VH-VL binders against q96ev2r1098to1170. Designs and how they scored, part 6

Target 1, 73 residues: q96ev2r1098to1170
Amino acid sequence: CVVSVEGLSSSTTDAQLKSLLMSVGPIQSLQMLPQQRKAIAKFKEPAHALAFQQKFHRHMIDLSHINVALIVE

## First folded at step 21 (VH-VL)

Design x7
Fold by ESMFold2, fold request of step 24:
Structure x7 (fold): chain C 73 residues (1-73), chain A 120 residues (1-120), chain B 112 residues (1-112)
Amino acid sequence: as target 1 above (73 residues)
Amino acid sequence: QVQLVQSGGGLVQPGGSLRLSCAASGFTFRTYTMHWVRQAPGKGLEWVSGISGSGDDTHYADSVKGRFTISRDNSKNTVNLQMNSLRAEDTAVYYCAKGPYWSSGYFDYWGQGTLVTVSS
Amino acid sequence: DVVMTQSPLSLPVTLGQPASISCRSSQSLEHSSGETYLDWYVQKPGQSPQLLIYLGSNRASGVPDRISGSGSGTDFTLRISRVEAEDVGVYYCMQALQTPYTFGQGTKLEIK
């Protein structure tokens, strides 16, 4: 399913975040919302969205703890 | 070859100011966090401050918050520590250290250290 | 703030013998990923600190396999299986789970 990622550094590119997401599983889409320091991504399989949230929620990227939430469709 | 070369420091009276600088080379500076860690004479290590690669996020130990300001210039590959309202207890060797972008801790490279002495 | 407590603070050892240093945190350093955010550093006489161990048990580049880290939760151990003269220095644990990062008080390892 869909994850939101908040608290991203302004320097994190879509390519970098895509690589991080794909380290867990393939994705269907990624939308960067840089003014909100946020991104929304959809995984091809719901289990990968859960795994990403478990692995990276409150993980520190560039001295900022990111917040990963699952969005139910 | 990764290098962190520090400058600044010296003797200053209480209430005074100093600016420490750390020049980085041998890595993509803007994609790493930078930190200051100090060591009072005969004492252990104390993390003082950190700054994100982008410069958007800064963090400080309670002991220096409001008095010290960390900054970076990614065009010059430098990180700086502006130290105001200095106190005797700020006397220490100050190290800059390189930290990761994608994780935390992991200070793999350190500067040579710069002595700051705050005394009458 | 997370308080880090090391023991012993002074550790005289005989060359060739093992050494162990304990580090405790005031709260768990385990992240929901299962990773443990605990580093070990050494400061050898007259030098800047050097990273030895990260994420609880991973050796930094160039660190010999006779030096290891273990533990989880709130209890961590640095072990040196056979102490050599080059191991003299002050060893620090540091929690890296959250800012402000905090160090233990240090353990001075000396040859007796």
Scores: ipSAE 0.479, ipTM 0.882, lowest interface PAE 1.7, mean pLDDT 93
Fold by ESMFold2, look of step 21:
Structure x7 (fold): chain C 73 residues (1-73), chain A 120 residues (1-120), chain B 112 residues (1-112)
Amino acid sequence: as target 1 above (73 residues)
Amino acid sequence: QVQLVQSGGGLVQPGGSLRLSCAASGFTFRTYTMHWVRQAPGKGLEWVSGISGSGDDTHYADSVKGRFTISRDNSKNTVNLQMNSLRAEDTAVYYCAKGPYWSSGYFDYWGQGTLVTVSS
Amino acid sequence: DVVMTQSPLSLPVTLGQPASISCRSSQSLEHSSGETYLDWYVQKPGQSPQLLIYLGSNRASGVPDRISGSGSGTDFTLRISRVEAEDVGVYYCMQALQTPYTFGQGTKLEIK
């Protein structure tokens, strides 16, 4: 159910990233780690976490290819 | 009403330096990527450099890496290209262009172009 | 670097007739999401470049529906279903899959 998103721009807000995550499915939580250019999000359904990773891994946001990985809780 | 107004350019000797500027208006500047694309006389388009909206990430074509520096000032809504160690092959019209935040490529607005001539 | 190859380089057309421009990439431009990172631009005489098509097939604002983009993988086509006088210019494809972004060499469209 959990994804990490790395390589985020420092200008990406929690509201913006939440909107992107929710385009795939409902989320339970989002933690922004801007000092690490990272966020951790938990989807309500594991299938949505997989779909988000598949859709957005290496997607370019603000001239950075983000890395999306599934995290084992 | 998006506008990109360029300034700078001119004639310089090989090994010299120039700084190009591009002033943006009509959009929230800090939320878009900015790029430089050049066109040598009678030639096609070549992407030169890009900078993220935040300024965190910069990218360069191999032909200019180490010689050109892209930067932006989000308080003045400007993007700049510092061009050092200029060569004759850098002679071109340089365009600034606006790119998206949430995707890659597609430059939907372009400046008017500025000519840089590198000649002995 | 991804190499972009356009054909033809020169395209004389008769007013009112269709035109097609081919663009081939040295690598697939498909992302795992299904997005195609291929743009088309035109540079009309004396003007800056202008976006026509983005993400493979999406028409930019103000671009007439007689201009369309298609293709997938490594082979892409810009089609003008009925050429008008205002279509004169040089057409470029550009890959945006990865930096450095690279353009095709251009196709000069002229009225016969």
Scores: ipSAE 0.607, ipTM 0.900, lowest interface PAE 1.0, mean pLDDT 93
Fold by ESMFold2, fold request of step 24:
Structure x7 (fold): chain C 73 residues (1-73), chain A 120 residues (1-120), chain B 112 residues (1-112)
Amino acid sequence: as target 1 above (73 residues)
Amino acid sequence: QVQLVQSGGGLVQPGGSLRLSCAASGFTFRTYTMHWVRQAPGKGLEWVSGISGSGDDTHYADSVKGRFTISRDNSKNTVNLQMNSLRAEDTAVYYCAKGPYWSSGYFDYWGQGTLVTVSS
Amino acid sequence: DVVMTQSPLSLPVTLGQPASISCRSSQSLEHSSGETYLDWYVQKPGQSPQLLIYLGSNRASGVPDRISGSGSGTDFTLRISRVEAEDVGVYYCMQALQTPYTFGQGTKLEIK
């Protein structure tokens, strides 16, 4: 379903983040909240949201450790 | 073709200052991390500093923290290392290196190295 | 800081024979994704360092198949299946799990 990505570098673009998301599976939407160093994305398949969280939680993206959380709807 | 061309080395006295520069070409500079790694004569490699694509996140080894400042100018495609309060133990060849935004490490391109000598 | 320890520090090898370099970290380099944040670099005589292996076992572009990386957790190995003359140099492991990134002491590979 839905993931939140926090701790994004201010230089991380929507295209870069979309590329990372799409490497795991197709998405329905992506909302960038750069002023909060955050993004919210919805995958077409719930299993892909879980896979993205497992792959990228605590990853170093652009020298920032990001936190990926599943959002329960 | 990726290139990292360094400048700015030389001989300085203890307590002095020096600024190193690394000019980048052949990639979208602002989206990549940049790093400085040094090598004292006859010794191994020591990572000293890194900077995010925007410049907002900087990191330093304890040995240089408070004395060195990493910065970048994305309009000129340069990364710089301002070195203040230099000590004899800072004598080394300094390399700049490029890292990807999507992972840590992975220094796939390095500059040619610049010698800094701190001596009375 | 994560301490990286290499062995041996000096590695004389016979042309055509295998070589093995060990690297040990003071803490696990495995991320929860299963990825291992360990790179290997070589510095050939008179040159800048060059990336050989990233994420524990992946060969960088242009690195020949005879060079491979393995290991997980805290113990890692670089192997050269058949040493050639161009393999002479100093090999370094580096942890990339967290800043400050740290290198091992280096292993000088020479032909005997």
Scores: ipSAE 0.221, ipTM 0.829, lowest interface PAE 4.4, mean pLDDT 91
Fold by OpenDDE, look of step 21:
Structure x7 (fold): chain C 73 residues (1-73), chain A 120 residues (1-120), chain B 112 residues (1-112)
Amino acid sequence: as target 1 above (73 residues)
Amino acid sequence: QVQLVQSGGGLVQPGGSLRLSCAASGFTFRTYTMHWVRQAPGKGLEWVSGISGSGDDTHYADSVKGRFTISRDNSKNTVNLQMNSLRAEDTAVYYCAKGPYWSSGYFDYWGQGTLVTVSS
Amino acid sequence: DVVMTQSPLSLPVTLGQPASISCRSSQSLEHSSGETYLDWYVQKPGQSPQLLIYLGSNRASGVPDRISGSGSGTDFTLRISRVEAEDVGVYYCMQALQTPYTFGQGTKLEIK
């Protein structure tokens, strides 16, 4: 499944966010949208997408609370 | 080694302004949040303000909102605190403090402190 | 705002004896990520504050193992197993779950 991550700092790198995502499970894809302070990531397992949302929603990164939402494909 | 060296401060009358500066070294400055914490004479610690690594986000204690402005120059490895409309209760030693890597949660390094005295 | 309450505020201790400081928060400091946003700091006489414990129970670099942090939810404790002269100072807990970050009142540890 897919998650959207909003509220990212403009300096957040692909590597940083990928590391955070991978701490929950493997991902198939990651698309950074710096202009929107947003990213879209697809996990290989739906359970990991849910786990990531539950675990890191409102997690403070660089003094910004990220918003993690599940996207139904 | 991480170092935070502060400058600025001093004596000012109520309603006046001061600018504090903190020069950082020994770490990749732009990837860490920076903060200001103050301590009134004989009192405890009070968080004043924080700024994200990129500078995109700033936070303030209610006691200083609208009067203080935190900023940073990542090309110079500096964080600043512009203090306007100063009040007697702003009298304190001000410390700059370093946050954790691309996250929040603690201050692992502190500056030496700068005394700000607001008095008529 | 999250209110942090420390006890005791004054802690006289005999050298070599253990010391314990309590810190309570007005709301849970546990995040769904598994992290607990409670830190302990000490300010020794004439010095800047320094980090002792971060995220509940992690010892900062250079902090001796006789100093430890524990707790969960809203109840936290800093322990010093054998107090030494260098431990004299004011100890603060701080929550960093949300801004504004807030400190406890401070606990002044002195040698009897």
Scores: ipSAE 0.792, ipTM 0.950, lowest interface PAE 0.7, mean pLDDT 96
Fold by OpenDDE, fold request of step 24:
Structure x7 (fold): chain C 73 residues (1-73), chain A 120 residues (1-120), chain B 112 residues (1-112)
Amino acid sequence: as target 1 above (73 residues)
Amino acid sequence: QVQLVQSGGGLVQPGGSLRLSCAASGFTFRTYTMHWVRQAPGKGLEWVSGISGSGDDTHYADSVKGRFTISRDNSKNTVNLQMNSLRAEDTAVYYCAKGPYWSSGYFDYWGQGTLVTVSS
Amino acid sequence: DVVMTQSPLSLPVTLGQPASISCRSSQSLEHSSGETYLDWYVQKPGQSPQLLIYLGSNRASGVPDRISGSGSGTDFTLRISRVEAEDVGVYYCMQALQTPYTFGQGTKLEIK
């Protein structure tokens, strides 16, 4: 149920990314790592994590293509 | 309410330098990408450069790479284009343009344009 | 780079008649997110360019519903159902799927 999102702009806010994540499904947690231009999010449903990865991998945000990967727990 | 007001430009000899500036107002500047688009006399539009809201990422057309530098000052709501080693083919009206909120895809507001003429 | 090709380059239209401009891209402008990164702009005489259609089919603020964008993949069309005098100008399509962003050559719409 966990995805990593890399390549985020350092100024990306929790609200912005949360909105994007929530467009696919509800999340349990979101951890922003701005210094790494990275975030880790956990969806409530594994299917939503997969859907988010498939839908938004390489999505251009703020002139940066984000990399979305599933994290095996 | 959104306004993009450009300044700078003018006439310069080949090999010279110019700096363009675009002052933005009416929106949360740091959350939008900013771009420069140029138009040579009697020609079409050409994307020149873009910068992310945070300034973390910059992009350039191949035609200007290594010569032009885009930058922004979010404390002043300005985006700039430093143009070095100018060539005759750089002659154009340059427009600053606003991108969408925390995303990419279009330019919904444009500056008034600034003429840059490179001629010996 | 993505190459954008517009047709026609010159478009004389009778007032009140419809107009259509084609834009083709060298690669698909569809993203897995469902977004289509194709915009339409118009530059009216003596003015800065202005956004007409964004992300394929969305009308920008203030754009009348007689102007519409459609298409998918690599083929896109801008339509004006009833051309008015104020529609005179040069129309450009632009892809924003990837940098460098690239414009079509432009289509000059004139009244016959």
Scores: ipSAE 0.797, ipTM 0.951, lowest interface PAE 0.7, mean pLDDT 96
Fold by OpenDDE, fold request of step 24:
Structure x7 (fold): chain C 73 residues (1-73), chain A 120 residues (1-120), chain B 112 residues (1-112)
Amino acid sequence: as target 1 above (73 residues)
Amino acid sequence: QVQLVQSGGGLVQPGGSLRLSCAASGFTFRTYTMHWVRQAPGKGLEWVSGISGSGDDTHYADSVKGRFTISRDNSKNTVNLQMNSLRAEDTAVYYCAKGPYWSSGYFDYWGQGTLVTVSS
Amino acid sequence: DVVMTQSPLSLPVTLGQPASISCRSSQSLEHSSGETYLDWYVQKPGQSPQLLIYLGSNRASGVPDRISGSGSGTDFTLRISRVEAEDVGVYYCMQALQTPYTFGQGTKLEIK
């Protein structure tokens, strides 16, 4: 149920990324790591994590292609 | 209301330098990408450069890479284009353009344009 | 780079008649997110370019419903159902799927 999102702009806010994640499904948690231009999000449903990865991997946001990976727990 | 007001430009000899500036107002500047697009006399549009809202990422057309530098000052709501080693083929009207909110793609607002003429 | 090809390059139209401009891309402009990164712009005489259509089919603010964008993959069309005098100008398609962003050659719409 966990995805990592890398390549985020340093100015990306929790609200912005949360909105993007929520477009696929509800999330349980979101941790922003701005110094790494990274975020870790946990979806409530595993299917949504997969869907998010499939939809938005290499999606260009703010002139940066984000890298979305599933985290195996 | 969104406004993009450009300044700079002018006539310069080949090998010279110019700096263009675009002052933005009417929107939360740092959350939008900004771009430069140029148009040679009697020709079409050519994307020149783009910069992310934070300024962390910059992109350039191959035709200007290594010679032009895009930058922004989010505290002043300005985007700039430093043009070095100018060539005759860089002669054009340059437009600053606003990108979409926290995303990449279209340009919904454009500056008035600034003429840059490179000639000996 | 993605190559954008417009046709026709010159488009004389009678007032009140429809107009159509084609834009083809060298690769698909569809993203897995469901968005299509194709925009249309018009540059009217003596003016800066202005956005008409974004993301394939969305009209920009102030654009009348007689102007529409359609298409998918690599083939796109801008349509004007009833051409008016104010529609005179040069129309450009642009892909924003990847940098460098690239424009079509432009289509000059004139009144016959």
Scores: ipSAE 0.803, ipTM 0.951, lowest interface PAE 0.7, mean pLDDT 96

